# Designs tried in a protein design chat: VHH binders against Uncharacterized HTH-type transcriptional regulator MJ0568. Part 1

Every score and structure here is a prediction.

Target 1, 125 residues: Uncharacterized HTH-type transcriptional regulator MJ0568, of Methanocaldococcus jannaschii (q57988)
Amino acid sequence: MSQSIEDYLERIYLFIKENNRPIKTTELAKLLNIKPSAVTNMAKKLHRLGYVNYEPYIGITLTEKGIEEAKKILDKHKTIKIFLVEFLGLDEKTASEEACKLEHALSDEILERLKIFMEKFKDKV
Unless a header shows other numbers, all headers, positions and changes below count from the first letter of the chain; Kabat numbers aren't used for antibody chains.
ipSAE, averaged over its two directions, is called F for ESMFold2-Fast, E for ESMFold2 and O for OpenDDE. V2 adds 0.75 times the mean of E and O to 0.25 times the DockQ between the complexes of E and O.
Where letters were taken out, [cut] stands.
The coordinates of atoms that the task and the answers printed are left out; those that the model quotes come from them. Centres of patches stay.

## First folded at step 1 (VHH)

Design d10
Fold by ESMFold2, look of step 5:
Structure d10 (fold): chain B 125 residues (1-125), chain A 121 residues (1-121)
Amino acid sequence: as target 1 above (125 residues)
Amino acid sequence: QWQLVESGGGLVQAGGSLRLSCTASGLTFSDYAMGWYRQTAGNEREWVAFISSGGYTTYADSVKGRFTISRDNAKNTVYLQMNSLKPEDTAVYYCARVGSDYIYDEWGEYWGQGTPVTVSS
């Protein structure tokens, strides 16, 4: 998936999980630091792709497909962050920022092998 | 979400063989690296063998050459073939996604019930 789609799905998921309600276009625009019209255009695209339900005055929610994809993206972020902190010694804030950059580039197989590596060597770090 | 059911454990003589199975109901195994772990009373769970989503395998030193992990993604099943069993292999055996304790805790991930294996001398 493209970095732009993944960023939207992740933020939508986290907002709804924390607030237990749909996220409005203006709220998502503030979180992403972009114009509301750009969010509206992407929400329509995500709807066409089957990732979100979009109602103009109610807001955006995730479909089951969208939730599953958002969880995979969050898994990538968390896995990379743990690797950077525990294996490479980065501070938490730097690791989180770098994980955001890296999470969109890794294939599923490489991510899963990274998990295996971490599990094998976690007690040696 | 998915539930994991381990099976195939039992009592076996040293030098014998046993085949464990782990079947998921729900999401497929094909997305994830899977592992077999074992636990004796009073100790933390220890990994035994891992298999990646693409089929790459690795083993703990104590079981190399004796145990074989495999998967059948069409059946959502992971296997552990255990040959040349020793009394020290006695444990409760569990399967799970690799990283269950710290990556997936936000999703409510859980361990299965496990399947006990006893190897008598």
Scores: ipSAE 0.428, ipTM 0.792, lowest interface PAE 1.9, mean pLDDT 86
Fold by OpenDDE, look of step 5:
Structure d10 (fold): chain B 125 residues (1-125), chain A 121 residues (1-121)
Amino acid sequence: as target 1 above (125 residues)
Amino acid sequence: QWQLVESGGGLVQAGGSLRLSCTASGLTFSDYAMGWYRQTAGNEREWVAFISSGGYTTYADSVKGRFTISRDNAKNTVYLQMNSLKPEDTAVYYCARVGSDYIYDEWGEYWGQGTPVTVSS
């Protein structure tokens, strides 16, 4: 899955979780700092891929498939961020920025191993 | 940097009520969603309730209608009012901070030490 798609799913998930309503194209465009037309195109694509429901003038929601994927990505972000902050001593902002980059590249296998490592040594830091 | 401290747990009879509190020591409390979780021995920690930075609340199906999450930003505190308690609500309850940029149902960013709640039949 492309980084772009993952970014969309994350943003959509977070918005809906926060506001309990569909996110409008213009709102998502603002969050992603891109043109509304680009968001519309991606929304259609994500809809076709089964990650979102897109209805013009209503907005975008996540399917179960979309929610699952978004949660996976967010889990990666959280895990990486915690590692960077608690184990490597990075500040929250820098850790978040780095996690945003790494979350798209880190494999599930490495993520699990990282979690195991963190659990093993959490009391040592 | 952030610290969360839960309080208010204890022993109650079925049908009783408890009010849990969680006080945060971090900055910009109002910018973050807060959540309550609970965990029993041998089981995974489960989500109970969230309150967003905007005040939107959501609950696990198992506690809907019985539990109420609220927050006082002036006190950097999130609350969980638990009514009509059942034995199956027995667990250690944890407060968690949810980042402003990320929301997690299963795993918060910062956790308190937990406060035990025991509901007797």
Scores: ipSAE 0.007, ipTM 0.265, lowest interface PAE 9.2, mean pLDDT 88

## First folded at step 4 (VHH; from d10 with Y102F E109Q)

Design x14
Fold by OpenDDE, look of step 5:
Structure x14 (fold): chain B 125 residues (1-125), chain A 121 residues (1-121)
Amino acid sequence: as target 1 above (125 residues)
Amino acid sequence: QWQLVESGGGLVQAGGSLRLSCTASGLTFSDYAMGWYRQTAGNEREWVAFISSGGYTTYADSVKGRFTISRDNAKNTVYLQMNSLKPEDTAVYYCARVGSDFIYDEWGQYWGQGTPVTVSS
């Protein structure tokens, strides 16, 4: 999955969780700092892929598949951030910024092994 | 949200064997590392064994060579085969998603009910 798709799903998820309503394309465009037309195109693509429901003039919602994927991405971010803060001693802001970079590059297996490492040594840090 | 249900505990004589099972629901099981913990009354919970989504396994020193963790993704189940059991292995055994204590508030319940294991001398 492309980084762009992951960013969309994550942003959509967080918006809906906070506002409890569909996100409009213009709102998503503002959050991602891109053109509304680009968002519309991506929304259609994500709809075809089964990640979102997109209805013009209503907005974008996540399917169950989309929610699951968004949660996975957020899990990666949180895990990496916690590792950087608690195990490597980074400040919250720097850790968050680095996590945003790494979450799209780290394989699922490596992430799980990182979790295992963290769990084994959490009481020793 | 996710839920874990442990089973397979019981009473066994020293040197005997037991097989614990943990069935997960509410998540894509195959994507997550799973693990077993154990706890005795008045003591802190300790990790026993972990298995990654890709099958990487690791064990606490106290159980190496005796316990084997495995998983069946088709059944959303993680297993703990316990051989050569010792009285020191007596505890309540719990299953968990690895690292869930860091993010359990977002994903679901941290622990199941647990399954008791008693090893007699």
Scores: ipSAE 0.615, ipTM 0.859, lowest interface PAE 0.6, mean pLDDT 91
Fold by ESMFold2, look of step 7:
Structure x14 (fold): chain B 125 residues (1-125), chain A 121 residues (1-121)
Amino acid sequence: as target 1 above (125 residues)
Amino acid sequence: QWQLVESGGGLVQAGGSLRLSCTASGLTFSDYAMGWYRQTAGNEREWVAFISSGGYTTYADSVKGRFTISRDNAKNTVYLQMNSLKPEDTAVYYCARVGSDFIYDEWGQYWGQGTPVTVSS
């Protein structure tokens, strides 16, 4: 499974928003279907990059920088998924899978232009 | 939360010009595409012009060639220069972030009070 920093931040954000508590490394490992040691290594990396607070026995939370980045990733994912479903006619499952692939490649400027296009032509679909 | 304040509207004779301003507070304005919309009584708001954070612009067919959107990120402001105004341009004008109704955008679609523009024959 190809895991990126972006995938980790997105999943951590969604968990904390839903559960209102830190996510434990074991919980994140289960959600990502990977070994706990891989989660621990990535948590240390995300901490060094300033995205997370990590306490081995308490769990992982996002810094302000981490929250901002996670929100950008989620906005990009949702925007792409809506475009694929509403403008290109994909089913929601396929659109979600494709959005996950595309979100890592799109720049913020292209995302903005996609949003402009969608707003401009929303009545024509 | 952030607020948008539109200004610069008024009463203008057909063929005249106005420049509208939109100043945002409580957001990083430079990160987002912005747009001008307008609304006449009893109708839905319609988009008029969009500008990306990088300066890409596009216009509704009805205003192309007459209106120019621009931005000054240092002043957190978007402008709409309206030339060769027609009575059909009479509306309340609003600025907004483009596509702010997507679920993961915490800002949502925030509309100010708008700035009224009346173009007389």
Scores: ipSAE 0.393, ipTM 0.768, lowest interface PAE 2.1, mean pLDDT 85
Fold by OpenDDE, look of step 8:
Structure x14 (fold): chain B 125 residues (1-125), chain A 121 residues (1-121)
Amino acid sequence: as target 1 above (125 residues)
Amino acid sequence: QWQLVESGGGLVQAGGSLRLSCTASGLTFSDYAMGWYRQTAGNEREWVAFISSGGYTTYADSVKGRFTISRDNAKNTVYLQMNSLKPEDTAVYYCARVGSDFIYDEWGQYWGQGTPVTVSS
């Protein structure tokens, strides 16, 4: 999955969780700092791929498939961030910024082993 | 969101064996690391064994060489084979997605109801 798709799904998920409504293309464009036309094109693509429901004038919602993928990305971000803060001593802001970079590059297996490491040693830090 | 159901606990004599099972539902099981924990009354829950999505395993020192964790992704099930059981292994055993205590707090904890294991002398 492309980084771009992952970013869209993550941001859509967070918005819907917070606002409990579909996100408009213009709103998503602002959040991603891109043109609304680009968002519309991506929304159509994500819809075709089965990750979102896109209805013009209503907005974008996530399918079950989309929710699952969004949660995976958020899980990566959260895990990496917690590791950087609690185990490496980074501040929250720096950790979050680094996590945003790493979440798209880290393999699933390495992520899971990192979780295992953190769970084993959480009381020793 | 996830539902975990443990089974296989019971009463066994010291030196005996038990095989615990945990079946998961609600998410793509194969993508996540799973683990077994145990807890006695009045004490904190301790980790026993973990298995990654790729099959990497690790064990607490107290159970190394005696316990084996495995998984069947087709059945969404994680197992704990417990051999050479000791009285000190007596506890309620829980299955969980690894990191549930601190990583997944915003999404809720993914714990089962637990299965009791009693090892008699």
Scores: ipSAE 0.634, ipTM 0.866, lowest interface PAE 0.6, mean pLDDT 91
Fold by ESMFold2, look of step 8:
Structure x14 (fold): chain B 125 residues (1-125), chain A 121 residues (1-121)
Amino acid sequence: as target 1 above (125 residues)
Amino acid sequence: QWQLVESGGGLVQAGGSLRLSCTASGLTFSDYAMGWYRQTAGNEREWVAFISSGGYTTYADSVKGRFTISRDNAKNTVYLQMNSLKPEDTAVYYCARVGSDFIYDEWGQYWGQGTPVTVSS
């Protein structure tokens, strides 16, 4: 999955979790710092891919498939951030910034091996 | 709503073998590293063996060479083959997603109910 799609799914998920309502295209455009027309085009694409429900003027919600993908992206971010802070000693801000850079690049297998490593050594940190 | 069910535990003589199974419902295993853990009364749960989504395996030193972890993603099942069992292997065995206690706090912890294994002298 492309970084753009992943960024949209993550932001939609976090907004709905925090606000318990659909996100409007204008709200998502503001969060992503892009034009509302770009959000509308991407929402249609995400709908075709089965990730979102999109109703003009009501807003955007995630399908079960979309929620699953958003959670995977957030899982990657959190795993990398914890590793950088707890195992490598980075401050929270730097770790979050670096995790954002890395989260779209790691394969599922490498992420899961990182989790295994962290589980094996968590009590030695 | 993940549900993990361990099975295959029981009473076995020292030197014997036993095969544990863990089957998931509501969770597909293909994306997740899975692990076997064990716990004796009054002690913390300890890891035994891990298997990555792609089949990479690792073992605690105490079981290396005697236990084998494997998975069948089509059946959403992870296995633990336990050979050359010792009385020290007596415990309740649990299946879980790797990192449930500290990585996945936002999504909760996912533990099976456990399957008891007793190895008699």
Scores: ipSAE 0.362, ipTM 0.755, lowest interface PAE 2.3, mean pLDDT 85

## First folded at step 7 (VHH)

Design q1 (from x14 with L27R)
Fold by ESMFold2, look of step 8:
Structure q1 (fold): chain B 125 residues (1-125), chain A 121 residues (1-121)
Amino acid sequence: as target 1 above (125 residues)
Amino acid sequence: QWQLVESGGGLVQAGGSLRLSCTASGRTFSDYAMGWYRQTAGNEREWVAFISSGGYTTYADSVKGRFTISRDNAKNTVYLQMNSLKPEDTAVYYCARVGSDFIYDEWGQYWGQGTPVTVSS
């Protein structure tokens, strides 16, 4: 079971925003339903890329670069989810799962045009 | 948090022109589609024109052929050129990221003060 960098940054961001503390590797492994060793390897990679601060027994936080990137990823996921729920009528769980798949496929330009479409027609749905 | 400052409004006679400017703070301005909106007292903001980061534009029917939206990413600025102005165009004009009222609410989205435009006949 592998997870994208995007999934890690988004989950770390949301956890810290909600709990106001670092996320431990065991907690992140449970949230992502993967092995702790996979989380440790990705945390080291994210640290090398400048996205996280990682202390093995304290946990993971985001750098400013990591926060900025997490917000971009969340923006894409949220935009797609809102479209699927509000415009296409999907339930929240299905929409979230489909948004995770679609966010990797959509270009930034098409995402922007989707936002424009949603703004133009939000009162007609 | 993004800060948006609108300018260029004023009083103009019908048939006249104005150019509005909106300058954004934030290093990722060029990543976002931007829009101009307008609002009269007691009514919801209504979209006027949108521009994507790549330059795709679209306009409300009421302003097509009269208004032109453009952007200068080096200056973090979006413009609205308003020609052939009508009294019905009288409003406070705002700029924002497209989707500000339903996508970005958790990131401290805010609207600027706006720039008032009054078109007299």
Scores: ipSAE 0.473, ipTM 0.816, lowest interface PAE 1.8, mean pLDDT 86
Fold by ESMFold2, look of step 17:
Order: structure tokens, then C-alpha cells, then sequence
Structure q1 (fold): chain B 125 residues (1-125), chain A 121 residues (1-121)
């Protein structure tokens, strides 16, 4: 999945989880620091692809497919953060910042191998 | 959440073989690394073998060369071929998504009942 789609799905997921309501296109534009027209265009694309329910004036929610994909990127962030803290000794704040930089670069296969490594060696650190 | 069903355990003579199967529910099985674990009474569950989504495998030293993990993503199934079994391989065997012990995920993961393996002398 492309980075821009991942960023949209992740932010929509987190917003709805925290606020228990649809996110409006203007709210998402503010969170992503982009123009509302760009959000509207992406929302239409995500709707066509089956990731979101998009209702003008009400907002955006995720389909089951959209939730599934959002969870993948969140798990990637958490996995990287745990590795940086527990295996490399970074503080939580630095680890979170670095995980944000890295989460879009790692392939799913490498992420899963990182999980394997951490499971194998968690008791040795 | 995922449901995992292990099967194929039983009683076998030392030196024998068993093939364990684990079938998963869940539309993203092929995206996740899977593992076989085992547990004897009074001990912590320990990993035995891992397989990544792309087929990379690794094994605990105690089983290396004797056990083979494999997967069939089309069938949502992971296997453990156990050859040259020893009495110390006696345990309840479980399959799980790698990282279930320390990574909170939104999808939930619970240990199943497992499949018992007894290796007699």
C-alpha cells in the first residue's frame, strides 16, 4: 500500500477511535496539514477502493477493509517502537519519533521478521 | 479476531514422526508470521519454530534439523513436521501469530487448547 493511503487510513482510524464519530474532511485536512480539496479527492478514491464510507457534510468512516489496513500500519509503528525501546535502549519519546519515520519504509516481510527476532531474543535483553 | 485450531498430536514412539496442522480464520493470515510453541506442565510456553509471511524459517536449537515448519497461505494453514522425536519433545503444542506475548494488536489473539504430543520411550 502507498504511503499517502496509509497516512489517511491511520489518521481516520485513530480519530474515530478517540472521538467515536466520523471525521469531517475539514478536520482531516487540518490534521494532515493539506488542502480540503486534496482530502475530498482522496476520500472519493478511498471510497471507490472500498476502504471508507464517505458522506459529504457528515464525514468519513472506515469499512471493515479500511480498519484492517489501518491496524496493519499501527502495528508496524508499535513493533518498531518496542524494538527501539526494549532492544536498542531508546527513551519512549525518541523511539516514537523514530518509529514514525521508519514505519512507511519497512516492508511487511521485514516487519514480520523483526517480530520473529524480538520473540526469539526478548528474554536475552 | 483470529481463531486457531491445532490438530495432529498423539502418542508416538521415540524416533517416530508426527505432522501437526494449524488452521487459522482471518482474512490476513498470509500477512503474518506464525509460530509453533510448546508447553510442559509447570513451565512457561516456549517457542519451537517460526515462519514469516514470505517463508523465512527459524528453529529453536533443541529441534533444529528434526522439525520443519511450513505454511500454505491459500489454506490458512501452518504445519510442523516433527521427525526423530524424543521423549523431551513431549508437550502440548500451540500455534500463534508471532508477537502475541508483547505486541498489543487490535485484532486480538488468544491461545487455543493446543494439540498434545506424547513421545514414549
Amino acid sequence: as target 1 above (125 residues)
Amino acid sequence: QWQLVESGGGLVQAGGSLRLSCTASGRTFSDYAMGWYRQTAGNEREWVAFISSGGYTTYADSVKGRFTISRDNAKNTVYLQMNSLKPEDTAVYYCARVGSDFIYDEWGQYWGQGTPVTVSS
Scores: ipSAE 0.394, ipTM 0.776, lowest interface PAE 2.1, mean pLDDT 85
Fold by ESMFold2, look of step 10:
Structure q1 (fold): chain B 125 residues (1-125), chain A 121 residues (1-121)
Amino acid sequence: as target 1 above (125 residues)
Amino acid sequence: QWQLVESGGGLVQAGGSLRLSCTASGRTFSDYAMGWYRQTAGNEREWVAFISSGGYTTYADSVKGRFTISRDNAKNTVYLQMNSLKPEDTAVYYCARVGSDFIYDEWGQYWGQGTPVTVSS
């Protein structure tokens, strides 16, 4: 999946988790610092792909497929960030920035082996 | 939410064998690495074996060559075949998903209730 789609799903998921309500296209546009028309076009695309429910005037929610995909993206980010902070000693801000770069390239199998490594050696942190 | 149920523990003589099972209730079991851990009274849980979704396995030195971890993704189940059991293998055995799940959740593991294994001399 493209980074643009991943960024939208991740942000929609985080907003709904934090606010417990659908996100409106205008709200998402403000958060992403883009035009509302761009958000509307992407919402329609995400709807066609089966990732979101989009209702005008109500807003955007994630389907089960969309939630699962957003969770995978966030799991990669958090795993990489924890590794960078706790095992490599980076500060939180730098680790988050580097995790954003790495999460879109890292395969699921390598992510799992990273998790296994971290679990095997967590007592040494 | 994931629920993990361990089974197959019991009493066994030294040198004997047991096969532990851990069944997950939850979606996407096949997407996650799984592990077996054990805990004796008064001690922290220690990892025993891990298996990735792709079948990569690794074992603690104390069980290598005696224990085998495997998985059946169709049944959402991970297994631990324990052969040549020793009294020091006596513990409560737990299965768990490896790693953190979300940016806002604590890094950690979801635990089942465990299955006791006692190896008598």
Scores: ipSAE 0.370, ipTM 0.750, lowest interface PAE 2.3, mean pLDDT 84
Fold by OpenDDE, look of step 8:
Structure q1 (fold): chain B 125 residues (1-125), chain A 121 residues (1-121)
Amino acid sequence: as target 1 above (125 residues)
Amino acid sequence: QWQLVESGGGLVQAGGSLRLSCTASGRTFSDYAMGWYRQTAGNEREWVAFISSGGYTTYADSVKGRFTISRDNAKNTVYLQMNSLKPEDTAVYYCARVGSDFIYDEWGQYWGQGTPVTVSS
């Protein structure tokens, strides 16, 4: 899955969780700092791929498939951020920024082993 | 969202064996590391064994060489083979997705109801 797709799903999920409504293409464009036309094109693509439901004038919602993928990405971000803060001593802001980069780069196996490491040593840091 | 159900606990004599099973309801079971914990009354829950989706395993020193963790992703199940059991292994054993405590505020804790293991002398 492309980084771009992952970013969209993550942002859509967070918005819906916070606002309990579909997100408008214009709203998503503002959040991602891109043109609304680009969002519309991606929304159509994500819809075709089965990750979102896109209806003009209504907005974008996540399918069950989309929710699952979004949660995976958010889990990666959260895990990496916590590691950077609690284990490496980074500040919250820097950790979040780095996590946003790393969440798309780390292999699943490495991430899982990182979780295992953190769980084993969480009380020793 | 996830439901974990442990089974296989019971009473066994010292030196005996038990095999615990944990079945998950999540569709993304194969994407997460799983683990076993155990807890006695009045004490904190301690980790026993972890396994990644790729098959990497690690064990607490107290069970190393005696316990074996494994998984079947097709069945959404993680196992704990416990051999050479000792009285000090007596506890309630819990299955969990590894790292669930770190994201409890967002996802909740993914724990089962636990299965009791009693090892008699």
Scores: ipSAE 0.656, ipTM 0.873, lowest interface PAE 0.6, mean pLDDT 91
Fold by OpenDDE, look of step 17:
Structure q1 (fold): chain B 125 residues (1-125), chain A 121 residues (1-121)
Amino acid sequence: as target 1 above (125 residues)
Amino acid sequence: QWQLVESGGGLVQAGGSLRLSCTASGRTFSDYAMGWYRQTAGNEREWVAFISSGGYTTYADSVKGRFTISRDNAKNTVYLQMNSLKPEDTAVYYCARVGSDFIYDEWGQYWGQGTPVTVSS
């Protein structure tokens, strides 16, 4: 899955969780700092791929498939962020920024092993 | 959301064996590392064994060579085979999903209610 797709799904998920409503393309564009037209095109693509429901003038929601993928991405982000902050001593902002990059490159298995590592040594930091 | 149910605990003589089971309710069981902890009254829980989604295992030094953690993703179940049990293995054993909450920036895990293991000398 492309980084771009993952970013969209993650952002959409967070917005819906917070606001309990579909996200408008203009709102998503603002959050991602891209043009609304680009969001519309991606929304259509994600819809075709089965990750979102896109209804013009209503907004974007996640399918079950989309939710599953979004949660995986968020899990990576959160885990990496916590590791960077608690184990490596990074500030929250820097850790978040780095996590946003690393989450797309980290394999699922490495993520789980990282979690195991963190659990084994959490009391030593 | 996730529920874990442990089973298999009981009374066993030193040198004996027990097999603990933990069944998870989550549909994404196969995506997560699972593990076992144990706790005695008045003490903190200590990790015993972990298994990754890919089958990587690791053990506390105190149980290495005696305990084996495994999983069956089709059954959403993680197991702890405990051999050569010692009185010092007596504790309540807890199953857990290892990891962080993906909604909140908190390190944590899902726990079961625990299953007691008593090893008599």
Scores: ipSAE 0.455, ipTM 0.782, lowest interface PAE 0.8, mean pLDDT 90
Fold by OpenDDE, look of step 10:
Structure q1 (fold): chain B 125 residues (1-125), chain A 121 residues (1-121)
Amino acid sequence: as target 1 above (125 residues)
Amino acid sequence: QWQLVESGGGLVQAGGSLRLSCTASGRTFSDYAMGWYRQTAGNEREWVAFISSGGYTTYADSVKGRFTISRDNAKNTVYLQMNSLKPEDTAVYYCARVGSDFIYDEWGQYWGQGTPVTVSS
C-alpha cells in the first residue's frame, strides 16, 4: 500500500472519529494541504479499492476494511512514537512527525519485534 | 472488541509440565505480537515469553529451554508449553497483546484475567 493511501485513510479515520460525520473532499484537502481535485481522484480510487465510500455531495466514509487498515496504520504510528519518546528521548512533536514517516517504511514484522523489544526493556529506561 | 481468556492453569508437581492457552476475540489476532506474563502476590509482573506475528519468539532467562510459546492464528490462540516446572514458576499467568500497557488505550481488552499455576515441591 502506498504512503499516500495510508495517509488518507489515517486522516479520514481521525476526522470521522472526532466529528462523527463524513469528511468532505474540501475538508480533507485542507487537512492534507492538497488540491480538492486531487482528493476527489484519490477518493474515487479508495472507493474502488474498497477502503472508503465516496459520495460526491455527502463526503467520504470508511468501510470496515478501511477502518481496519486505518487502525493498523495508527497502531504503527503510536508504537513508533512511543518508542521515539520513551526510549530515544524525543519530544512529542518531533516524535510524531518522525513516526508519520517511519510508519510507512517499517515492515509489519519489524514493527511487532519493536513492540516486543519495548516490552522487554521498558523498565530499563 | 478484543478479549483474552487464559486457561490451563492448575497444580503440578516439580518437574512436571503444563500447557496454557489464551484465546483472543477479534479479527486481527494474526496481526499482533502476543505474550505471557506472570505475577505473584506482592511482586511486580514479569514478562515470560513473547511471539511476534511472524513467529519470532523470545523468552525470559528464567524460562529459556523450559517454556515454549506458540500460536495458532486460525484459532486466535497463543500457547505456553511449560516443561520442567519449578516451584519458583508458581504464579498467576497472564496473556496479553504486546505493548498493551503503553501502546493501547483500553488495557482491559488486551489483557487477560489470568490463570493460576502452582508448582509443588
Scores: ipSAE 0.683, ipTM 0.891, lowest interface PAE 0.6, mean pLDDT 92

